Miniprotein binders against a7ua95r516to809. Designs and how they scored, part 95

Target 1, 294 residues: a7ua95r516to809
Amino acid sequence: ASLSLLSISDLVPDLQFIFFWMSNAIEILYFIQQKSPAYMQTIELMDDKAGSKESLLSATISANEEAMTILEEVIMYTFQQCVYYITKTLYVVLPGLLDCNPFGTEPSSEQCRRAAGVCVCAVCVMPEAVRRVVSVFQTTSDLLQQYQVHSEIQSQMFAYLFFFTNVSLFNQLIDKGPARGWFQRSRVLQIQASVKILLDWAKGAGHNHLAQKFFAKFCSTVTILASPPQQLSQMSWKALCAEHPSLKPVQLHRILTQYQLMAELGPLPIWQPSSEDEAYIYRTVDLLESFENH
Key: E = the ipSAE of ESMFold2; O = the ipSAE of OpenDDE; V2 = 0.75 times the mean of E and O plus 0.25 times the DockQ between their complexes.

## First folded at step 7 (miniprotein)

Design bc3 (at its last look DockQ between E and O 0.90; V2 from the best seeds 0.75)
Fold by OpenDDE base, look of step 7:
Structure bc3 (fold): chain B 294 residues (1-294), chain A 81 residues (1-81)
Amino acid sequence: as target 1 above (294 residues)
Amino acid sequence: SKVRITIEVEGPPEIAEILAQVIRWLAEEAGAEEVEVRVEDGRVTITITGLSERMAKYLLQIIKYLAEKYGVKVTYEIEEK
C-alpha cells in the first residue's frame, strides 16, 4: 500500500501487539527489580557454608542484571517500533494540516454523517485535516492506556511524537511555505487555528507541558507570521529574539525576510541582526531542523 | 488459532540461558499455556504453547532482534494447533 493511503487505523492491529509486548516487558522488569532485594535478603539469611553464600549471591545478582538488561532492550526495541509506525502515519497526514482551512464548512466525519443528529463533539467539529492528525495522537493515547504502559514511557513517546511533528511542520513551512502561499496572513491564520486545535487536544489529554515545549519553534514561527505588519514592524531584532528564543538567528532572519517580501514592507533597519548574530544568519545548514537530535 | 513455537538458541550458554529465561517470562506474561526450556550441550530449546499466531510472530521478531544484538543463532518453528 502506498504510504499516502496508510492510516493509523490500518496500523492498529500491528501496533496492538507491539504495545502489548512493550507493556509486558516493562511489567516483568519492574517485577524483577522489586523481587531482587527480597531474593538477596533470603540468600543473606542462609547459613554461610564455606563461602557458598557469597558466590550464590554474586551469581544471582549477575543473572538478574543481565536479565534486566535484556528486558530493557526489548522495551527499547518495541518503543522504537511503535514510534516508527506512528511517525509514518504522521508523515502522511501532517502536510494536510498546513493546507487546512478550519474556517470553512468542511463536511463532518463519516461517522458523524451517519448519525441522524448533528454531533457537536470536539472531534466532529474539527476540520478533517486536523482530525486526521488528532486521530493519530488519540489512537496512540488510547493504546498506551489500554495496555497500561508506564507513565514515563508514555511521556517519552509523546515527547518524541511532538518533536517529530514540530520538526516536520516547521521544515515544511520554511521550505515550501513561500511557494505554497502559507506565508500569506490569511493562510497563516488558518494554520494558527489548526495548530490551536491540536494544542487544545494535547492540553485535554494531559500533555500540555510537552506540547508547549516541543511545538515552541513552530508556534513561534506561526505567531510571527500571524502578527500584523503594524505590530511586527515595531519590534526590533533583539526583541524578537527575546520573545522567540526557540528560533535560531538564521531561522528568525529567514522568517522576517519572507515576511517582508509577503507584506511588501521592504528592508526594515529595526530587524537588522545584531553584530553578534550576523555571522549566524548565514548558516543555512541550521535553517531546517534535524530529526536526528532527539 | 493457538500455535506451538519451538525456539532453538545456539551460543554461549550464559547468554542463551538468560535469553531463554527472558523469553519464558515474556511468554508466561502473554498467557502461554506451557513453556518448556531444555538445555542440552550448549543448545537451549524453548517450547511455547497457547499463544495466538499473531502474538507468537511478534514475539519471534523480538527474539530475532535480541539474537542479532547478542550474536546468538536462533532458529524457530511454528506449528498450528
Scores: ipSAE 0.612, ipTM 0.887, lowest interface PAE 0.8, mean pLDDT 90
Fold by ESMFold2, look of step 7:
Structure bc3 (fold): chain B 294 residues (1-294), chain A 81 residues (1-81)
Amino acid sequence: as target 1 above (294 residues)
Amino acid sequence: SKVRITIEVEGPPEIAEILAQVIRWLAEEAGAEEVEVRVEDGRVTITITGLSERMAKYLLQIIKYLAEKYGVKVTYEIEEK
């Protein structure tokens, strides 16, 4: 009698126990890794009678290695379960980021927009669509802190969440952008502002490095589309490829084609692909990104 | 809301016993009131007392995953303590 998709708040009561078991397994693994050298040193001090010391040492090493392998599998499984549930909520809320207007929500939003380029404004009201995405990231951060998950695992989780977010936003923009009008200049500027709010959250949360790394493809796309015609028309295909290495030739070509249509520009010879790239600009199998991590 | 879980593991003895060891560690670190492991007739039985119903639910999901991964058969019962 309810929607099949759940908000992050609806999932927290169950998610917290998955986070608990993940943290529990990490603690055990770390303890075994620390104590294994001390235990091995104790065995090495034993008097070696009829080879019993060496066989005991070998058996102990093998048993610990098997147990640690199983614990690593538990950690991987629980990590994947956490990510699965969190990304289900991200999948639901991310499309709204492409449709929202961060500038026109209220008069105070207008004041904040006017000041953003010339001063720091901390009172800007966050659009609801952006708030929903930030809520997912913030809730995840809170759970990781609550269960004292090791910082390296926390970084891995946000690396995947940012990767997932980038792929989802990029694919929707490229695939659905023409039909949804997302390549219109005013819309692109709104999308750019919304992404900046997410990047600011990531910076404040200590994940700036990860966000810069994993949002690169989507940010490059928006940067190109937001560029004034006077600036972009001065850049050759070669220069654009060098400026935006995260974009595949088919992706860059598609973005430039949409830019030409939006700006009402005729074909620009300066954007003609290099001979090396001509073979790849029509590979539609390479247009959209995979959610699978390599 | 606290429960007792009885888990039976059937499969290759070395695999079943090391899985039982890991399950014991998880339950003990989680603060289970009692964890008992018995090995009889080629099966391993693990009894865990004192976890909440929700903690037990997600532990059992982990155990089911491990059972599939390592080729062992797992059955279980849950009782209110």
Scores: ipSAE 0.779, ipTM 0.948, lowest interface PAE 0.6, mean pLDDT 82
ESMFold2 (binder alone), look of step 7: mean pLDDT 83; pTM 0.803

Design bc4 (at its last look DockQ between E and O 0.73; V2 from the best seeds 0.72)
Fold by OpenDDE base, look of step 7:
Structure bc4 (fold): chain B 294 residues (1-294), chain A 81 residues (1-81)
Amino acid sequence: as target 1 above (294 residues)
Amino acid sequence: SKVRITIEVEGPPEVAEILAQVIRWLAEEAGAEEVEVRVEDGRVTITITGLSERMAKYLLQIIKYLAEKYGVKVTYEIEEL
């Protein structure tokens, strides 16, 4: 109950501190990495009073290495904390994406309404459910930029968030889709349109490659489900495997089985798995994606 | 409000001193007004003055994580200035 009320805006104050410490730790680490050689050289140039130089050098090197290791732990910890809070917010808003009708006349976001007239910015024309998801990613991007977080860390964060989003959406669609009618063509087309808006945002934000990579499984699923029965019924199992390599055999088989039921097509021999895949199509443990394998 | 944090680190001197150094760096970069590190009787004491309460509290969370990671005992006191 209480989690449904948490917006990304409510977490921003806490996230700011985490990002602050993460950024500071990165800066310190970078500073040490750059200055360490110079410090060593300085020690090497000191007068060698009675063997104290080698001991001092060794001690300094060791201390710097240990300090760098600790800083890496701080960075990792703060990164994990950021991801933890952001993914909690995503967890709350992502289900709305699957239920969203992007073709409906939804009112523009309240934030842009305060400007003179209807804001027609890309965010304001988004369906509310999509806008909420995009808002989480945009807030994350804004915070990363605000604290000047290194580009590699930014990429890693978005990679994980897209991974998380894909796993969450995929698992929900596979698990709950049949019961919720998300496999119906009209609903699938709504989902496809909503995901396209999200992907277009990711492209605009400079994360096109990451988005294409990490949303591949969900996008493949939606693409198959959005395909007309006449078209999809002409595609062999092997052809579908080749076009959708992100899907495991068990996943593809489940999707096709549910599609068949929804479309009332009856059994299609052309969708029969290959002899090689036949052993894997019933591995239900591989059906849903895991959050742990990232 | 600004706070004064006193952190005591108990453990192997090598680990405690390096940890204290990292804490000092973090605090300095955070804009602490004063950071003191004392090594006495096998204990390392770090005193940080001038951080906001929220910044300080999160720093303490980081320190706690590090303490657990490196197997050192950390105690702290926070005083509002």
Scores: ipSAE 0.659, ipTM 0.903, lowest interface PAE 0.7, mean pLDDT 90
Fold by ESMFold2, look of step 7:
Structure bc4 (fold): chain B 294 residues (1-294), chain A 81 residues (1-81)
Amino acid sequence: as target 1 above (294 residues)
Amino acid sequence: SKVRITIEVEGPPEVAEILAQVIRWLAEEAGAEEVEVRVEDGRVTITITGLSERMAKYLLQIIKYLAEKYGVKVTYEIEEL
């Protein structure tokens, strides 16, 4: 079956079956892990009787360890398929966060626009670009809940989705930011506000710990770029490294160079890398992040 | 519409039989109306009746993955009910 790069809602009719088979396999694995010792004891009692009844079930239970390994492969495969399709839709909508102006005054939905005056619902105040990203995460959460996927697998899925989101946003900001004007202070403040809305969603959904862990690099970048020049100019390179340990020296150096240019703080370098870091600030191979897990 | 899928697994007998048992568990938990497993001449035949065409499509995708992973040959036939 062909799955094209469409919105997440266009993929749900097929995704739900992949989620179904994943959840199905997880439930079987859990059942076998909890009941296998008792079932083995029952089979041994049956085997002691003369004229034992043979069945495919009996033969298969004696190979429980191999069967559980195969079930784990099914779970891994279906998990990877879910993540593959979800991240393809996520990749399409994420760039909009970097171009978004979240400080608009108009309601985000038709319902809110018709209500006139102040709208206080979370969806109505959410900028469209943020809403598109949240819709991917929320749809994923809804599918996981609908199929009662084990909580550890749900956490693993969101860990990967947040990892993917961080890499995508960070790489685009670093790579395209100069040409797109994304390092201008007004734009950085807009990006910061958009990301805060996304992080608030993650907190409300029970994923605050995962979001804090996996968005650290992008959030550190935005925090530095959003800092007032008076405050940032007073911080040493060593202090910045300590405050932002998720940033590699080449990454921090690039961010500070762009900050100094856009804030018009003169051509003389303000932040002097430590002698230990000097070898690393020009390692362009380390500038962009990999989408592959460590 | 509901379908019947007939899956033939050809390869090392112990591997084919364990795969057949896992496929049986998946189909039974999914609510298949009937699952039959037959072993003949080192070939394992699995017949699953009563899954929807969409469920069967993705189950077959899983089975094809497993066949590649575990070095067995799988062929199948789909019949509408």
Scores: ipSAE 0.777, ipTM 0.947, lowest interface PAE 0.6, mean pLDDT 83
ESMFold2 (binder alone), look of step 7: mean pLDDT 85; pTM 0.830

Design bc5 (at its last look DockQ between E and O 0.93; V2 from the best seeds 0.66)
Fold by OpenDDE base, look of step 7:
Structure bc5 (fold): chain B 294 residues (1-294), chain A 81 residues (1-81)
Amino acid sequence: as target 1 above (294 residues)
Amino acid sequence: SKVRITIEVEGPPEVAKILAQVIRWLAEEAGAEEVEVRVEDGRVTITITGLSERMAKYLLQIIKYLAEKYGVKVTYEIEEK
């Protein structure tokens, strides 16, 4: 109950500290990595009083290596903490994305309303449910930039968040979609429009490649479901597999089966799985995506 | 409010010393006013002053994680300055 009220804004104060420590640990690590060779050289240039130089050098090298290892652990820990808090917030807001009607007249966000009446910025024209999801990603981006986190870590963060988002949305759509009517063409078109807004944001934020890569399964699912029956019924199983390689045979089969039911189509021989895929289409363990395989 | 943190590390001397050094670096980067590291009787004691309570608390979480990871015993006290 209490988690439903938690916005990303409520977590910002705590996230700031985590990002602070992560950034500091990264800076220290790079500092050691850059200075370690110079330090070794300085020790090597010291007068060798009674063999103490080699021992000091060895001890210093070992200490630096161990320190760097510890710092890497700190970075990993703080990264995981960031992901943990951010994904909690995503978990709360992502379901709203599937129920969102982006074609409705929703009021602009209150934040931009203050300046000049109706703000027409890309964020303010977003449906509220989409805006909430985008806000999580934007806040994450802002924090990463604020604390000048290394670009590689930023990329890893967004990769994971997009992965998490894709898994969450895909699993919800596959599992709950039929019962919630999300497979209805009108609803699918709403979902497609909402996802497009999110992808457009990701593109604008410089994460186009990551978004395309990690949203592939969800996008493929939505694309299939959004296809007109006349068009989709002309596509063979093999053609659909080739066009949507991100989908496992069991996933594609489930999507097509549910589509068939929704569209009141009779059995379509053209959608019959190949002999090679026939053994896999009933592997229900592979139906939903796992969060562990990242 | 600023706090004083006293951290005691018990474990293999080499591991404890390295951990203490990392803690010192983290504290210094966090804007600690003073960081003292003492090695006495096989124990490493780190005293940190000048951190906010909130920063200190998170630092302690990091230290706890590291302690568990490296199998060392860490105890700490926090006092308001």
Scores: ipSAE 0.387, ipTM 0.792, lowest interface PAE 1.2, mean pLDDT 89
Fold by ESMFold2, look of step 7:
Structure bc5 (fold): chain B 294 residues (1-294), chain A 81 residues (1-81)
Amino acid sequence: as target 1 above (294 residues)
Amino acid sequence: SKVRITIEVEGPPEVAKILAQVIRWLAEEAGAEEVEVRVEDGRVTITITGLSERMAKYLLQIIKYLAEKYGVKVTYEIEEK
């Protein structure tokens, strides 16, 4: 009934039972799938002894298929319930990633970054906003492991959580970025570092391929915004589309417009959309991502 | 604390029987102390003993979802211990 979305820890007492029933249904489904060949073998032996057992075999196969369909519905329902509650928690904590400074104080964070090379997690403390998001992912991973959820379902759950995270961060950045100052270069570099911490967590958890796939749009956005003006201004529209295929023309156009404004490169557009893309750069219905596209 | 759940399923007999079998499997895999299924004149009654109250709560939520999805009527009673 009433649900607090302030922390994942408040949800664990209820979530653990939903994960339990999901895992139970998965195990039963797997058992039925393994027994189907053996049961078919028994019916084949019966056919050798008596003719016209085709109707019994057909009825048995239909009953097994119906039971598997019902179990799949149980798995789907419990999966959706888990994801619903977990994403409510993510929705609350994700905006903080866009406002946090993973470098702490600039001198200390700069020194940690230089000393550790490309990996910021190796020598720096994790900001509270990043920790809150990691806590949601880690708690989810712990529950999946605790209840020995089948690896296919674990992958599907993190695929959706990463999809949700990408949509939430991308939409917030595009929609609120100008007013919040999130397109300023120093802020973009801080955002990039924070996302790197999340990607490192996903890699360590065995979900690197899913994170790279489902974060592609947000990561492409941040990569473009973090690019030095000399490098980016020399790239054509076509080259940028090829390098960032996850971005729709309207999205790329908006990102480049904000970039040009913040980098003070003058009012004349530097990047000219191709003739085939020009009709699409004003499709505002395509600007923000849908949470329902997964 | 452990509870006893009595679930009555009314609807198309083939659907009710398959649902009851799936519910039986779920309860037995969960470690229920006893699961009884009775079929009488188009009504299927499932009695599950030995689940915790929280575990039973979420099983019943699943059963209510299935009832709506498959067009059967489900009623239930929960008894302590």
Scores: ipSAE 0.746, ipTM 0.938, lowest interface PAE 0.7, mean pLDDT 83
ESMFold2 (binder alone), look of step 7: mean pLDDT 83; pTM 0.800

Design bc6 (at its last look DockQ between E and O 0.93; V2 from the best seeds 0.69)
Fold by ESMFold2, look of step 7:
Structure bc6 (fold): chain B 294 residues (1-294), chain A 81 residues (1-81)
Amino acid sequence: as target 1 above (294 residues)
Amino acid sequence: SKVRITIEVEGPPEVAEILAQVIRWLAKEAGAEEVEVRVEDGRVTITITGLSERMAKYLLQIIKYLAEKYGVKVTYEIEEK
């Protein structure tokens, strides 16, 4: 029951201290890096006959390098702790994106009657499942801003969170999709709409380039599944590979197989893998993504 | 909820001393009221006063990680002050 109640807001009291120590270490590292050249200039001004400038310079260089290495380890460790806690909450909330309906909170006829000739009800309300995922990303962004974490570290953290999200959603869709009915066209369109809300958040938060890069596999999958049969059946295997380079041959083959089942299509000759890809379409080890790629 | 932490680092002196220096910098930047580093016959003792219990908890986790990474033994004692 504790995972079903897990909220990112419940973790903030602990996360804030981990973010603090990460930011603290970053600031010290920056200070050392900025002041090291000035200290070396002071050493260069010393008279060699008054002492061993070579020995002092060597000891100073070695101490700075060792201290910076240790600070980098602190930053790495605290970063890993941040993403560990954040991804634990993210893992719990992500499956709900595949089951939610972003188009419906009320009967559409009732909400259309309330609107002045335009049905706006489906767009006005974010589903709870999407809201929970956005809350994780927004809380992370708020903590990074609160502690004024260096922009490079902020980018690395969101790159990892988007990577994690993509792997989790893709793996669940491929693994559980047949049993859960997620390959049905109405469900795919709902999933596509939910993911668009996440992409819109990422764009508004200044992370559009990271989201485009790291969601590519899941977005390609949903794009293929959402395609009308008349359009998709005219695209060859080669054309699909070129349009969706993020998908491995085994992944594309599996997606097309599920599409054929959902659309009640038989095998299509133009979807036959190229001779060079044919060896790879049954490599089960390549079907699901690893969380260890980042 | 402010605490006093006493940390003993046992291991290669060059490693223990630079670790202690980094820990001192972390604690001072974090607003510790007092940080003392004592080096005696291969043992380094770090005393940090004035961090909150929660701040100290996560600092100690960092120190334990560094101890494992750099092959030193760390023991510590926490006192409410």
Scores: ipSAE 0.760, ipTM 0.940, lowest interface PAE 0.7, mean pLDDT 83
Fold by OpenDDE base, look of step 7:
Structure bc6 (fold): chain B 294 residues (1-294), chain A 81 residues (1-81)
Amino acid sequence: as target 1 above (294 residues)
Amino acid sequence: SKVRITIEVEGPPEVAEILAQVIRWLAKEAGAEEVEVRVEDGRVTITITGLSERMAKYLLQIIKYLAEKYGVKVTYEIEEK
């Protein structure tokens, strides 16, 4: 109950501390990595009075290596904590994306309304449900930039968040879609439009490649479901597999089966799985995506 | 409010000392006013002053994680200045 009220803004104060420590640990690690050779050289240039030089050098090297290892653990830990809090917020807002009607006249966000009446910025014209999801990603981006987190870590963060989002949306659509009417063409078109807004944001934020890569399964699913029956019924199983390589045979089969039911289509021989795929289409364990495989 | 944190690390000297060094670095980067490290009787004691309570709390979470990871015993006390 209480989690439904938690916004990303409520987590910002805690996230700031985590990002702070992550950034600091990264800076320290780089500092050690850069200075380690210089320290070694300094020790090497010291007068070898009592054979203590080699021992000191060895001890210093070992200590630095161990310290760097510990710092890497701190970075990993803080990264995981960031992901944990951010994904919790995503978990709350993502279901709204599937129920969103982006074609409706939703009021602009209150935050931009204050400055110039009706803000027409890309975020303010977004449907509220989409805006909430985008807000999580934007806040994450802002924090990463604020604390000057290394670009590689930023990329890893967004990769994981997009992965998480894709898995969450895909699994919800596959599992709950039929019951909630999300496979209806009108609803699918709404979902498609909402996802497009999110992808457009990701593109604008410089994460186009990551978004395209990690949203592939969900986008493929939505694309298939959004296809007119006349068009989709002309596509063979093999052609659909080739066009949507991100989907496992069991996933594609489920999507097509549900599409067939929704569209009141009779059995379509053209969608019959190949002999090679026939053994895999009933692997229900592979139907839903796992969060562990990242 | 600024806090004073006293951290005691018990474990293999090699691990405890390196951990203490990392903690010192983290604390300094966090804007600690003073960081003292003492090694006595196989125990490493780290005293940190000048951190905010929130900053200190999170640092302690990191330290706890590291302690568990490296199999060392860490105890700490926080005092308000």
Scores: ipSAE 0.455, ipTM 0.822, lowest interface PAE 1.0, mean pLDDT 89
ESMFold2 (binder alone), look of step 7: mean pLDDT 83; pTM 0.798

Design bc7 (at its last look DockQ between E and O 0.85; V2 from the best seeds 0.72)
Fold by OpenDDE base, look of step 7:
Structure bc7 (fold): chain B 294 residues (1-294), chain A 81 residues (1-81)
Amino acid sequence: as target 1 above (294 residues)
Amino acid sequence: SKVRITIEVEGPPEVAEILAQVIRWLAEEAGAEEVEVRVEDGRVTITITGLSKRMAKYLLQIIKYLAEKYGVKVTYEIEEK
């Protein structure tokens, strides 16, 4: 089956089982952690017949510690599997976000149309491309809640998914943006509106802080590109660095260079990198974000 | 359909027994009808009954991962009931 046809709904049956095992492993781990002290106390209260008590205690402690370690591995493995499947789905739908025109009259989702005629819920009024991305996150949230996954694990999962989304969107915009016309002001404004919808969803879902943190690079890039030439041309390199600290010098330089080309601006001395940054603006290895550094 | 899974763990007894215990706990929490652990001749055998085929499949993936992680040899058989 072509990866292009894979929806999050198609993965839900498999994801459900992975989430199930993850949740179970977490529950068992907490159970052992809570009972371990009680078991130790029980052994300590037993009659010390010929030194067997200390050996039994030591053996029990060791066995519990090893079991907890194994359970942690199960949790990590199942977590990674969830992320793997979810990110595959994101990989498929994220490019559509950059091509989306949120200002167009796109029909509401077919699912909500059937129930109440024209559903005006926040999801139904979303552009289809945005809705597809939001659907992945919403499905993930629903599964985490359904299986009552610990809040810390939920936060870690969303942190990674937002990280992945940011890296994916940023890299695509930087790499393919000029060729696809995504640096054109009209297109940038569409992207900005689409990202705002996504961020608004994240805020509504209780993940505002994580979204703001992990989308910072992409949002900064879009903000710069959405800025009117008259405004942006008045901002110095130092001011832009200070306003967009999430961007590396090489990234900022690339964005400004492409902006300059798109806006048909001549060289702007005010955008000249500082002497300190000059050595870094040509580090093309640092231009694109890595998926490994999370 | 419910399945019967027989898992054999070969390795250091200390690792194999703990792994078997964890597998037992996972299976029990998953709603297995019966979980038996036998330790004979340096082999640990775990028999799980009552899990669905789908649940069992993912459990076995977990077990395989653990086996690789801890350097133990795991073999399994699945019988459909």
Scores: ipSAE 0.673, ipTM 0.905, lowest interface PAE 0.7, mean pLDDT 90
Fold by ESMFold2, look of step 8:
Structure bc7 (fold): chain B 294 residues (1-294), chain A 81 residues (1-81)
Amino acid sequence: as target 1 above (294 residues)
Amino acid sequence: SKVRITIEVEGPPEVAEILAQVIRWLAEEAGAEEVEVRVEDGRVTITITGLSKRMAKYLLQIIKYLAEKYGVKVTYEIEEK
């Protein structure tokens, strides 16, 4: 809990031991769950003392249930510690995604352009800010594989990391976007391209369904902002809500307001909230997402 | 480097004993060279030999968490070999 380093690679030497203990506890829990019926059967066969058998069997059942509960607590604790350290590094690197240009203004992109002839690679088009985020996800995946962490726990970990990423990117875009110019259409298209690189990583890593689920709010936001004015101005509030169910009314309203400012559109009657939503478009307490939501 | 950890668990005997059993399982699965559990009235002593210093550090963090969760008092000493 005293780890405050900015890079995931700086955390690995300590983080690997937390992964080790998590995997260790999972293996023990699995063994107990698998062997409990057989162990009780063996006790009955080996001990013919009637009172001793019943007492031992009852104590074994109670001890196994209590021990399994404690092991589940160990798994939960170590999982939370892993997530804590990993998300600290994500929190530091995620803002850079909103400022980067994936279309090749970085030196590595220039190196690929200069080598054009036989080489077109994803590494050459991946801006440093995107690479830093992918590195956190990839390092996490590598650690989970190294310690053979049960696949259900691996999925839960990436579900939380994607949830955290979505909340962090969404909140920063909404909160800092006007001051940083992130609502400019050219910038939104750059952000969209950067997020696609993350989604492609998730798909290749076998987490496509988790990424689709947990990036929905941020992706919806960017999709709306990236839409051409002629297309978006034809979509009613009701249609936008149906197309983007992950967005709360106050969030959709804010996104459309920023869009109108950047596209120099006047008020559009078709974007008026439904009567049921109108009560909620000014609830600023609901504008930003909480990292505690499930 | 390898270490020896001596852990004292003080609290309700039924809780202290099952925690000690779980700690024993964790240490044995991790490849500890020796795990000894001694039960004295109201106190359980666990001695674990042969874990690396880093493995022991994070095991002790887990044990401290469990101690707080289950309302027992835990003290420990670490000896380097």
Scores: ipSAE 0.779, ipTM 0.948, lowest interface PAE 0.6, mean pLDDT 83
ESMFold2, look of step 7: ipSAE 0.760; ipTM 0.942
ESMFold2 (binder alone), look of step 7: mean pLDDT 83; pTM 0.799
ESMFold2 (binder alone), look of step 8: mean pLDDT 83; pTM 0.801
OpenDDE base, look of step 8: ipSAE 0.573; ipTM 0.869

